# Miniprotein binders against q56419, part 158

Target 1, 326 residues: q56419
Amino acid sequence: MEGRTLEEVQEEVFKRHGVLVPKKELEDLAKALEEAGLLLTEKVEARLKEEEEKLKRERPMRLAGLSYPEGEREARAFLEAFRASYPGEGEEARVLLMPHLEPSRVPEVYGAALAALEKTPPPERIYLVGVAHRPLKEKAAALPVPFQTPFGPALPDLPALQALDALLPFELFNTPLAFREEHSLELPLFFLKGRFPEARVLPLLVARRSPELGEALKVVLRDFPGLLVLAVDLSHVGPRFGDTPLTRTLAEEARRRDLGFLERLAEGEPEAALAFLGANPTRIDGVEVVASLLPLLRERKGKVLAHRLDLEAPTLSAVGAGTLVL
Short names: E, the ipSAE of ESMFold2; O, the ipSAE of OpenDDE; V2, 0.75 times the mean of E and O plus 0.25 times the DockQ between their complexes.

## First folded at step 12 (miniprotein)

Design e_18 (at its last look DockQ between E and O 0.93; V2 from the best seeds 0.86)
Fold by OpenDDE base, look of step 13:
Order: sequence, then structure tokens, then C-alpha cells
Structure e_18 (fold): chain B 326 residues (1-326), chain A 116 residues (1-116)
Amino acid sequence: as target 1 above (326 residues)
Amino acid sequence: GDLIERLEELAEEVIRYLKEHGEEELAREIEEQIKDIIEALKSGDTESAIHILTELAETIARVLHRLGAPEELLYKVAKLLARVSEAARRLGDEELFRRAWEAAIKAYDAARELLE
């Protein structure tokens, strides 16, 4: 934990072990580590400072060899296999909603994303908006450095990032440590970089709904056109997330909410999608991202290409994933 | 507090730039207005201060654009206006919010024009 947020630890555990540990469990672990004096040592601070300094230059792969292959040849074969797992054809995307869940859990959903990307002209830049599983200093953040992938570094679009920062009422470049282990960017980026090797990237994280982000991006997109990618998961249900073990009723409710959310987005009604969720009892991951990007999602019609509610058997929990094109 | 700090930093940079480019009188006027705005903000006359600040920032953006200032400086003006817009929103002043946001876009556009 050594100065890392619970979300950072969650991400690290996910990256290292392919397991998403519930925030509560991480809180308990953090508390235990704090009690053990392991979290706030000078050594931990020094290490965090070193990691922060490294993140000024590049964001290294954390999930290579775990969630996806490290080698380029193997990584290309991985992409092909995932594409093959989706039997359908894609559609051209101006906006792509795709998961950030462990790829092996929902291969056909990632396959659907790849199918959409096949029908999408190569963009100059990709606005990759993920979910902050760690606290951010501000509602949203960006990391303006190369992200390492098996296909080479995903280079940042610095001019577009600067333009975006200029239109935000807060500092966009904040909380670099939140990006260190954030799988919500790393996993989608693997697929995106593999398909569009020359595209620049704007890696963005949303912690809390920021309407200002959507309004700013709307202006920036006029001058810096590109593909908008929402890297979000859907429902999180079961003991890992504070529910009883997965039942048929709980699974049906999760699917209903996931599909109802995606369908309303596909109709170009993002406000209706949010309203449909209400208090979000099945904990759809992407709510804050969608709420931040309303100006970019309004009146855009599209299609749901894939959906899956994936069971994690050891915890009797499930996570929803979907692919939507607009 | 954050707005004041950002305003002071930007003001120093703008004033320096204006003096370096022969706009000494305008620089003095801006310096005086910024002081007044900061005092108003500190005294709790936030609405009036934000209104004046919006107008001043718009003027600064126009002058900087005319002088061919670096895009980075215009971006800083745009960002200040974005911050002002958010402050207005928090105060419930929708008209001021809209005005400040539109001004931010204009400052941004001015920066972009200098790069094209």
C-alpha cells in the first residue's frame, strides 16, 4: 500500500493476479497494513516519489504477461484470437464503449470492440476515458506521457491535452500515481494500440462526474477530432461488492440494468440512461464517465454489439461488460 | 483561495508580457484592476468581482491575441475564465456562468488562431 490508494492497490492486485479485489477488502487490508506500520514509512514515501518521477517520463506495462502477452508476436495472436471470439461484424464507431475487465473473462465483448475498430477509419487520436479506481485530486485527470504496450508506446497527444486543460476549471494533469496501476486504461489501450498503432492517445481518468469535462471535450474535439473511447465496466454484483451470492434474480437484475443502460445510450439518450439506473443498486461502473460526457453522447445513435455478465466463481460474484458503438 | 492564487500568477505573467511589448499603460491599469478584484473577492463581494474579472480577462485575451502572444498565455487566460465560470455556477449565477464560459472559448479560439 505504501502511499497508494485502495484503488491503486486494487489495480495492482488486478494487474498482478488478474483478480479484482473488492474495495472493502482492500480497505481492510489497508487498515491492516497501516496498523502494521507498513503504509507510511519513509521507505514507502521514497518509493512512491520515485514512481511518481518515473511517471513523468512513461507509464510502463503492469499487466503484460498477466492479462495479455508481453511479446509483440504473441500479442498480435492474442488480438486475432479475441477478434475470432466474436462471430459478428462491427460497425464504424465515433464513440466506442468497451470494457476494462480482465480480457479472458469476456473475450467476445473485446472481440466485438475489435470488430467495431475494423470498421473504423484510423483516427489521428484516441480519447481514452477510463474509470479511476483510485482517488484523484480532481474530478478527472490525464497523464501526458507515453503508455507502454507490446506494440510500442502509445504516445500522448500533447497539443490536444493542453487544449483540454485550458478549458477545464481545474488542473487536468493531477494525481500521476493514480495512473500507475490503472487497468481501466491499460487493458483497453492494448486493443486500441494493436489496431491503431499510429494514433496518439489522450489517457483520461474520471473519479467523479465532471460535466465540465464533457463541455471542454466538445470544444476540443472540434479542433482535434478523434475516436472517443469509454473504457467502463457495467454491473458489479455479489459478495465482493456487498451483495449476497449471485442468484438468478440478482443476475437477471444486473443484465436488465446493463442492457437498459446500453440501449438508452444507443438511442442517443444518455440522461435517460442515467435516470434508468436511479441509485445504481447493481453498481454500474461507467456511470461517472457517462455523466461527465453527456454533451458528446447526446443524439448519437448506435448499436449494442455485445454484452456479458461474467461469473467469478470463487467469490460467487459477477461483473457486467458490454460493447457499444455510436 | 485557489482562484486568487491563479489570478495573481496569471496577472504577473500578463503584466510582464505587456510591459515587454510596449503596453505599459495597459499593464498598470490591469494591475490596479486585479488588486481591486482580489480585494473584492476577499471582502466577500464575489459576484461583482467575478463579473469584473470576466470583463477584464476578455480584454486581456483580445490584447494578447492582437500582440501575437504565445498560445500558452492565452490558454492560461482561457483556463482562468473556465475557473471563473465554475465559480459563477457555484454561486447560482447562470448568466455569468454562460458569459465566462463563452469568454473562455473565445480566449481558447484566439490561442488556436495564432497556431494556425
Scores: ipSAE 0.842, ipTM 0.935, lowest interface PAE 0.4, mean pLDDT 91
Fold by ESMFold2-Fast, scan of step 12:
Structure e_18 (fold): chain B 326 residues (1-326), chain A 116 residues (1-116)
Amino acid sequence: as target 1 above (326 residues)
Amino acid sequence: GDLIERLEELAEEVIRYLKEHGEEELAREIEEQIKDIIEALKSGDTESAIHILTELAETIARVLHRLGAPEELLYKVAKLLARVSEAARRLGDEELFRRAWEAAIKAYDAARELLE
């Protein structure tokens, strides 16, 4: 109604129904709607505050029964089926890049990640770095609470999180609501907890480039060694992402872009990987994570274990996913 | 600004700890220098304030470590120095950034040593 005056509304009602609604009645209705809007805003704010308070205690599962089974036994069988989908052997990982795309769309890519985890000695802690899909108050954030999984709660590494916070120019434990529904952490965590049930976790989200995060993490990893996991998806192409409908040529370009990026990371050249993507780096959500973690990725050589460009036929769109061990 | 607020909070806690542990002369010196630093920040002389604050914070971290202060207090000093280093980076002063960041790491390392 904001595109119309009370006089215009009054005139339209008269034209359509032959009734002249008194201006006072329209004013009273407008006030009642404004007051209802204010009450709705207060209810929304109260609900958000309640949700934020609950997140101080734990982070519940949101995708159980949707992206993975809720029961422990069924979850274990599900995880082993993904491992079976990858016919190769893994490589030991000190740094693992894996996707956060719906697992059923790229089972062999998750299988490659599981193969790498099988060759990796159990870490005392996992630095799990995902991508914020909701705004953060700062460039990065963490939530220092147990994250529920079908395999039991993934416990936070509180000493390591406090050490990290001490080296950052902002409060690390900001924006807890951003963690309520965050698949870039929940989906990789399902697989990581299934393989390393005793490992503690540092659940980290990156919203935009934070060189200070990588600088601080390099120091913290010296004192709190662990597995670094970058949970990132690769190319996003097609109308679903604001691009033209997917063609064979565009799909081939996306695969070339993904593999060129991953191969440069595997050579220990993360700046070259970022430069290879050119002027449009936001088409890969992992760009902000890689740019933030440069000090941890330089001069680490590794291997690309798997890559797939997954087609969403109904939308003529695709998302790239890969597994890289460093 | 935010840096002034964080500095005031930390200064109060540090000065209290030093007075309680026989470092009354250093506590008095810190009280005087912090007033000058805050005035410089409020007047827009940010670069000079950051230089002085970094040196002062290094002295504070060294003394707190010698006294066996709580790890949490040294972590707070490291965080202030991380904030100072970011302010220096925003000014485009790479040398000042490195100086403050090195100081932050030293305060952090001191805290880790006290945890045995």
Scores: ipSAE 0.840, ipTM 0.934, lowest interface PAE 0.6, mean pLDDT 89
Fold by ESMFold2, look of step 13:
Structure e_18 (fold): chain B 326 residues (1-326), chain A 116 residues (1-116)
Amino acid sequence: as target 1 above (326 residues)
Amino acid sequence: GDLIERLEELAEEVIRYLKEHGEEELAREIEEQIKDIIEALKSGDTESAIHILTELAETIARVLHRLGAPEELLYKVAKLLARVSEAARRLGDEELFRRAWEAAIKAYDAARELLE
C-alpha cells in the first residue's frame, strides 16, 4: 500500500470503477503483495551477499569488450593507438592526474597520460585514487584484491594497504560492493597496467574529502614509494548535470575553470586550485580527491599536458578531462 | 561508541600480551586505566578521557616496541591513536589532535622497525 488505509483504497476504487471491493479481498491482496516483496528482497540480499564474497577474492573486468578490448593482443594495439592520438612528448610524473571518462571520448587525453608514463621509471607500486560513484560506508575505501585486466591481474600491494589502514581513523576495507562497477579505477588501470605490468596497485576510492587520507598517505609513501594517480574527471555541465542546456558561454566557463584548476595544481598550489573553484559551479569531479590529498600536492610543480571538454550532443551536456604531471 | 569498541578490542590483546611477557603489574595498571577511560567516555567526559587515552596509548606503544611485540599489534595501537586524533579534531582540540597524530606516526614507525 502507498501509505493509504484499506478503506481509502476501497473508496478510490469505487470512485474510479464503480465497483465496491470488500475490505477482506483488499486485505488478502495486500498480504500477497507484501509476501512476494519480502521474497524478492531476500533473493536480492542473498545475491548481493554472494557478490560481496566474490569481491573479497578478486575484482573481474566489467568493461572489457565495451570500453577496451578483452584480448591481450588487441589491448596492446589499443594502447598504441591511444598513444598515437597525442602528438607530443610527456614528462616524468611522480603524480599523474588522468581521466576516467570513456576512453574513446577523449583519446588524446589518455594518450598524454601514456606519454607521461613513457618518461616515468617503472614504479614498484601505483596509488590509484578514483572517485566513488556508489556510496561508501566511510570517506574512503580500498579493495585489497587482484583487479583483472587484459594484461593479467593487477596485484594489490598488501603491505602498503595494511600500513595505510593502520593510520586511518576508520576501516579502510569497508565497502567491497562499491568496487563492483567502479569505472574510475578500471579505466585508468587498463592504461597503467598496460605500461607498468609489474607494478602492484593500491586501489583507492574517495567519496567525501578525507584530510586524514592525505596525511596517512604522506607517511605511507615515505616507506612505500610509488606513482600517485588521481583518476578524476573535470567539469560536468549541461542538463544531464542540472544546468540549463549547454551554451557557448557555459562551455567556455567550464573550460576556463578546468584549465585554471589544473594550472594552479601545476604550480604546486592545491589550496589555491580549490579556492579558485569556490562552490564548484561546473562540478569538477576531482575536487574531493584533491582536497583529500593536499599534503601530497603542495609545492609539487608540473605541467598540464592535455585537456578536452567533450560534448554529449544527445544530452546537450559536456564533461571535461585533463592530463597533468607533477 | 566506535572508539570504545576499538579500545576494548585492543585492550584485550595488549593486556594478554603483557601478561605473557612478564609485565603483569603493568598489565593490571593499564587494565584499570582503560576501564576508567571507557567509563569516562560513556559518561560524556570525552575530551579529558581522550587526553589520558593518548598518554596511555603512547606508553603502550613504547612498551610493546621494547618487548618486540608483533608489528600488527603496534599497527592496532597506531590505528587507535588515529581514531583519538580524529575525535580530538571533532572536539576542536587542535593541540590534542596534533599530539595524537604524532603519536600514531610514532607507533606506526615502531611497527615498521620491527618488520625490518
Scores: ipSAE 0.831, ipTM 0.930, lowest interface PAE 0.6, mean pLDDT 91
ESMFold2 (binder alone), alone request of step 12: mean pLDDT 84; pTM 0.814
ESMFold2 (binder alone), look of step 13: mean pLDDT 84; pTM 0.815

Design e_19
Fold by ESMFold2-Fast, scan of step 12:
Structure e_19 (fold): chain B 326 residues (1-326), chain A 116 residues (1-116)
Amino acid sequence: as target 1 above (326 residues)
Amino acid sequence: GDLIERLEELAEEVIRYLKEHGEEELAREIEEQIKDIIEALKSGDTESAIHILTELAETVARVLHRLGAPEELIYKVAKLLARVSEAARRLGDEELFRRAWELAIKAYDAARELLE
């Protein structure tokens, strides 16, 4: 979009206030605004360059003191409290689907994930697949640096990341700035690092369906076996997400779609899970991840451990969250 | 485009390695066929370019493995074959996709054997 002409601005002021502003004064104002805009752009570019350079070394915590405690002792107590919020026993996971929603909103869902991790032998590495909340240059990306947590840094599995990159038709390490603020990785990682402090991680983001990612991951997992974690939220309904205000009917539809999706994944039928959602009218963000990882999800039977549709009352909106083991 | 540039860079690196390890005949074959592949890509005959490249890459991966080449170099061959397989998928050539992808896995496996 081009800006308004000086003639248009002069005309509008005359129409509304009956005053003719000299064109020279409008020109001087336009130049001052352009100069201020250039300075702002330079500052933004400089800060982004600084952040990108920092991300070459490590990924700092962004949500410590907000979504989870900053100190290790407090973080450990917090994690155990979440486990206690789920009354059931877990089941061993080869693939774990867990949320990335604010943990305090769905403590029993995160508790179910922790219960599953208790029954799971410590993996040498975790393939942590989240959803990109910022544009990526490619369909998927990874950041090969330590991710800071209250339990110490989660170290990248560099050999496995390099192996994965070798089998992809694009550069895997393509958008480091997308990882600067990414809760779909940071929040699950807090729980995963707390349970498996020695595991290395492959922090992966999916922006769009990437069948080539699933095909490559199937090969890499043969040589670099590990726990696959899909960090995804389910339905997003209500005005916050472009919907009408939450009604009982809309909430029931969201629960039906969430559970139908999860149950078909639990049957080892990820294509059926995607087909069940059709056009994805309740905006389950897991569809792009599931569609990318089809070769890893087919014929794996499992169990839905927990599900909740969490109400955000001030916005009359809700987000679904679930825990699935495969 | 970008594919031509990456192909030229990888070809130069592979040719240098092969000449240093007594594979002068294959090095000459690569020099000749790379010119044909680039000409096909520049003329828009992407399908022919991909078929020639896939066959050449299979021979290169096998020879590099036999010579005990650095895993980084063989990984670059695997990545090129992955790029070729994706181009074949976009063209709707399922047979070429399958062949190129299987060769990408073979190159990857060759690199892994050298690392173990």
Scores: ipSAE 0.699, ipTM 0.856, lowest interface PAE 1.2, mean pLDDT 88
ESMFold2 (binder alone), alone request of step 12: mean pLDDT 76; pTM 0.700

Design e_2
Fold by ESMFold2-Fast, scan of step 12:
Structure e_2 (fold): chain B 326 residues (1-326), chain A 116 residues (1-116)
Amino acid sequence: as target 1 above (326 residues)
Amino acid sequence: GDLIERLEELAEEVIRYLKEHGEEELAREIEEQIKDIIEALKSGDTESAIHILTELAETLARVLHRLGAPEELIYKVAKLLARVSEAARRLGDEELFRRAWEAAIKAYDAARELLE
């Protein structure tokens, strides 16, 4: 709708249909349409507030029956099948980089993550850092509620979350609706909860570079030691992501970009990893997470366990996925 | 974020706590320091305001720890210092950032020490 006057609307109707609509009738119609628009807006706002209130108690599964099985026994078998897809033994991790891409597309990569978790002593808590796929009010956010999984609820580490909030220059518990549908937390959490059923979780989302988050986490990890998990995908290439259609050359470039990034992280050189991405650092969704967590990644040497570029032929697009232990 | 709103909110709670624990004179001193900070900000002397605010917050953390205040209240002091450190970073004042951030960690440690 454009900014037309009632007189202009009345005149156009008369010209097209030969009917003179009374000005009062047009005014009443405009009022009714405005009131209906306000009622629809009120209903949408009421629904969003209702969902936000529900998220104060728990975060339900959204991808159960789609990306992983709903039942505990079926979920366990599913997890073991992913582990079996990776022939290696893994390495112990204090920091784990793993994907949040649909697991069935990169089973060996998730299998490598599971192999690393098998070598890792059970942590008391997991700092699970994902990527916000919806806008956040602040650079980062957390949701301090149980996250449902087929293995039971992943309970929040409330003391550690409160400690983290105390060291941040913004309210950590912002934008709860951003967590309603967030696969960068839900998919890694399925695997982490299956391996470490007793571990509490700090579910964290990064939207933009937050060096203050890494600085605060370094202090909190001293008093609340745990496993740091960066749940990030790598290269996003092709038309699905606003790029040109994927070619063999572009796929090779994406693989080289992913591996160069991971290799520099494995050398304990996260600044060099960010610099390596060159002119298009945002093509890897983990850039903002890595840039936020620099104090936790410097001088930690490790190993790239797996890497795959998942090709989506119908869209001529691809997403990179990898497993890195530090 | 606005440091002044956060300062005013914390000040109200801290002053109430100090008065309830017999620290009337200290509560009065804090009220005066807050007034000085507000006047500095209004005059555009943001760097001086941040320096006074950092000193005030350091004093608050020490006193609240001495009085055995709830860890949540001392955590609020740590958060204010974290906000100050971010303001200092934006001004390009690396020394003030370091001072404020170290003070934030000390306030955080004081709160942790009171948790058993």
Scores: ipSAE 0.758, ipTM 0.879, lowest interface PAE 0.9, mean pLDDT 87
ESMFold2 (binder alone), alone request of step 12: mean pLDDT 79; pTM 0.748

Design e_20
Fold by ESMFold2-Fast, scan of step 12:
Structure e_20 (fold): chain B 326 residues (1-326), chain A 116 residues (1-116)
Amino acid sequence: as target 1 above (326 residues)
Amino acid sequence: GDLIERLEELAEEVIRYLKEHGEEELAREIEEQIKDIIEALKSGDTESAIHILTELAETIARVLHRLGAPEELIYKVAKLLARVSEAARRLGDEELFRRAWEEAIKAYDAARELLE
């Protein structure tokens, strides 16, 4: 009934059912529908408030039993199977770029990340930087609570998070609901917690370019050294992402763009990596993260360990994934 | 708007702390300078306000450090300087951004030193 006059509704009912409904009955119905709409909005708001309050205490698993096993023993076997999917040796990482795409679609890429973690000394803390898939009130956000995993809770590094907040021109602990269902943090965290069970975590989301985040992190890392993880996917191509259907040529182009981006990062040239993408018609969700973290990526040389363009045949689309150590 | 609100909140907390620790003269000086800064911000004289605020925040951080204030309070001063540096960046004033950001780091370092 919204957007229609009572007279128009009365006329339509008469045309369809041959019944002239009194205006007062239509008014009463319209009021009841409006009141029902208000009650529904009230219920939605109450539910969101409940979820927000729950997130002040802990962040529960959302993808357990779907993207990874819920039980610890099964989760351990799953993690080792992913490591076995990568035939190479890892390299020590001070900065690790890894995907957040569904792991079963790119097992070799996650296996490469695991290989790098095997060569990396256990960090006291992990700066886990993901991509916000929901709007944030600020350019970036963090949630300072334990994140549940099959290997036990990943505990927040509260002193380091508070130090980071002190150097930012916005409130870091904003938009808790954005963390309720965020696979760019949950999926990498499964692998990181499995390999470094004692490390505390700084779970960070980037929505928009924040140079101030990279500047603040450079300072905080002096006092709170740890492993920096960029959990980002690469090219997004095809109709699922608002692009044309995937062809062999477009897939080949996406692979070249992904590798060109990663190789420039591996040379310690993140500005060159961003400029390289400036003329690229395919989207990479890591752009905002890399642009925010420039001070941490400049002059760090490293190696691309793996790359895969995963084809989604039903949608004629593809997503790129890679593992880079710096 | 937001910067004025954050400034008022921090000013109230700092002035209260200084009065509780025998620094009543400095608290009075801060009250007067903050009124001038807020007036400048409201009148659109943002560059002058940021310059004065950066100098005032440096003085506040130094005195709080000398008094052994809680790190949370000194962190709030660092955050205000971070907000000031971002305002300067938006104005295209690279020199003022650099100064405010360096003072933010100094306040942060002072807080870290007290925690050790």
Scores: ipSAE 0.754, ipTM 0.895, lowest interface PAE 1.1, mean pLDDT 88
ESMFold2 (binder alone), alone request of step 12: mean pLDDT 72; pTM 0.652

Design e_21
Fold by ESMFold2-Fast, scan of step 12:
Structure e_21 (fold): chain B 326 residues (1-326), chain A 116 residues (1-116)
Amino acid sequence: as target 1 above (326 residues)
Amino acid sequence: GDLIERLEELAEEVIRYLKEHGEEELAREIEEQIKDIIEALKSGDTESAIHILTELAETIARVLHRLGAPEELIYKVAKLLARVSEAARRLGDEELFRRAWEAAIKAYDRARELLE
């Protein structure tokens, strides 16, 4: 139904099957479908309201036992194994770009991030900026509750979150349900909390370019200093993402695009990094994050520590991941 | 629009606070000026409305700070100025954006006692 009249439905059935269905039977069916739809809507709304209430108190782990170990001891051994997968030394970071895809797919890249965290003095707070994988009511959002991890809860920096909200032209604490299942925050947070167990966090999601977010964050970071983390994956190529199947040439082009983007960020030229992607089209989920945080990335030189293009052989697709310190 | 709704909400709270703290005359002046701003916004004179609102909000933040108002209330003035700066950006008026955004930062600094 949904926009079709009963007469149109009756006519279509007759044309396709040569059967004239009595209007009363179609009416009874429509009523039954409408009643079933209303019951389903009511149940869905009740469940969403219940989940929303739970999120006012805390954000539970969703990927424990799947992407990382649930127990603290096992989680620490797991984290150390990722660090060991990167043979190099880190660099001190004031801004860290790290991935949020499944860690086991790119262990050296997460290892590079851990190496950088080892060289970084413990921050009082971490501004963790991820990518919204569900719609947000506004361009960005935050959830001001403890996020559970195997290392204990990552506590929200409430004063800093309130300060940030005060400088934004929209309500920062919107769309709590978008945080229920959000790997772009949960996976980086596992590593960040393991390294900096005492740091408070500002868990931020970006859905659309928000220059006002970057402008507000610049002011808040001066008042509430901390580590800025961009949890961003790079190229998304292949049929899974609406592209042609991956070939050696296309994979090499994707690596070149990823590195060209990261290298321009490392030179303190984020506008040039975005322009480079415009000239060399690829789907990078972090474009909206970088575009939002321009004031925080300009004139900051740094180093690309690692890059990998993870191949999904069954789909002939790939996702790029990198670690950049600024 | 959204800006008018946010302005009306904040104005009611600010005016109530000022009346409760002996600033009855200033509260009346602000109430009258806000009506003029809303009329300008409704008539499409958005740029003039934003100029006047930015100056009024700066005055409100200064007075609230002088009266020892809660950080949360001065934060609401900073937020209004952030909303005003976004409206100016959408109009393509970079100078007006800068003025409103600088006013937002000043209100924030007053709330945080970081005046510089």
Scores: ipSAE 0.845, ipTM 0.934, lowest interface PAE 0.6, mean pLDDT 89
ESMFold2 (binder alone), alone request of step 12: mean pLDDT 83; pTM 0.805

Design e_22
Fold by ESMFold2-Fast, scan of step 12:
Structure e_22 (fold): chain B 326 residues (1-326), chain A 116 residues (1-116)
Amino acid sequence: as target 1 above (326 residues)
Amino acid sequence: GDLIERLEELAEEVIRYLKEHGEEELAREIEEQIKDIIEALKSGDTESAIHILTELAETVARVLHRLGAPEELIYKVAKLLARVSEAARRLGDEELFRRAWEAAIKAYDLARELLE
């Protein structure tokens, strides 16, 4: 009846609010509203407005009970199990690159990140840089509120965030709704808060390359030293990502591209890492993040602690994940 | 458009603060120079406008620091200089970008000194 599809609702919400609501969320809401006899578009818009208001005060957990346990005790055991999945020792990190895909898919990679954090002195603050999975009004954004975790709220470093905003040619706090559902921040934050419960955070999202972000961060880090975390995934290959079905040869090529990228970063050569991808093309989630943070990555040598290409057999697709310390 | 709007907003706030703190002559000078800068931006003389605006903003930041102005106000001057540096980058003028960006860092440092 009428012909309003979920795609049309999704398009209308995006047009009015700049938010791309996942079809799964719209399907789940539509089923609930069908039982109640309510209109979908009006209810979605009311919910987004309510959530935007809540985001002015705090960022609630969205993946608790799904990607990690909701209870503190269970969350602690979960964290320890991931550390145990990595048989090696960590290295001290000044800069940490870690993944943000579903942790259960790559436990050794998250375990390597935990091992690095174990060797790292507790930072006063963490610059957590993720990838925007929803449109931002500007190239980058931050949300200056407490982020809820099973270990208690991760408090924002308001002075450092305000200092950063002062050196950017755009408003840093520009798209609160983009943070409502953002696993590239929430999943790494779970692990970071579990290991450094006292650290404040700067939750940052990059949508497009912003050299001005890296330039400003270099200045801010001088006055507000802390741990820089790049929460990025590596190769995305196969039909789920618009490519041909994965073969052994393509999987081996993806592993080589991921490792070639990471090893060049480990040599303190981020421009060479980006150029390498241009010569050996693959879709890497964090290209825009690395391109934005060049001033912070140059001449920092380090080590690749772990790499895994997670194979999704039903779709003949794969996502690369790695842990790099600099 | 955006740079002109941001410039007008900040100029109004700075002029008000300066008048309230006995810097009436500088406030009058800023009012005059801002009109000239905006006219230059509208006429396409963007390089000259950026150069003069950068020098003016550096002077403003120093005076605000001397007066013990709130860090938030000096941060707004640093942000304007960051916006100016980005405008210079878009023009392809790397030297002008560097000049404005260094001015932004200086304004930022002055704000940080008030929090020592």
Scores: ipSAE 0.834, ipTM 0.935, lowest interface PAE 0.7, mean pLDDT 89
ESMFold2 (binder alone), alone request of step 12: mean pLDDT 83; pTM 0.821

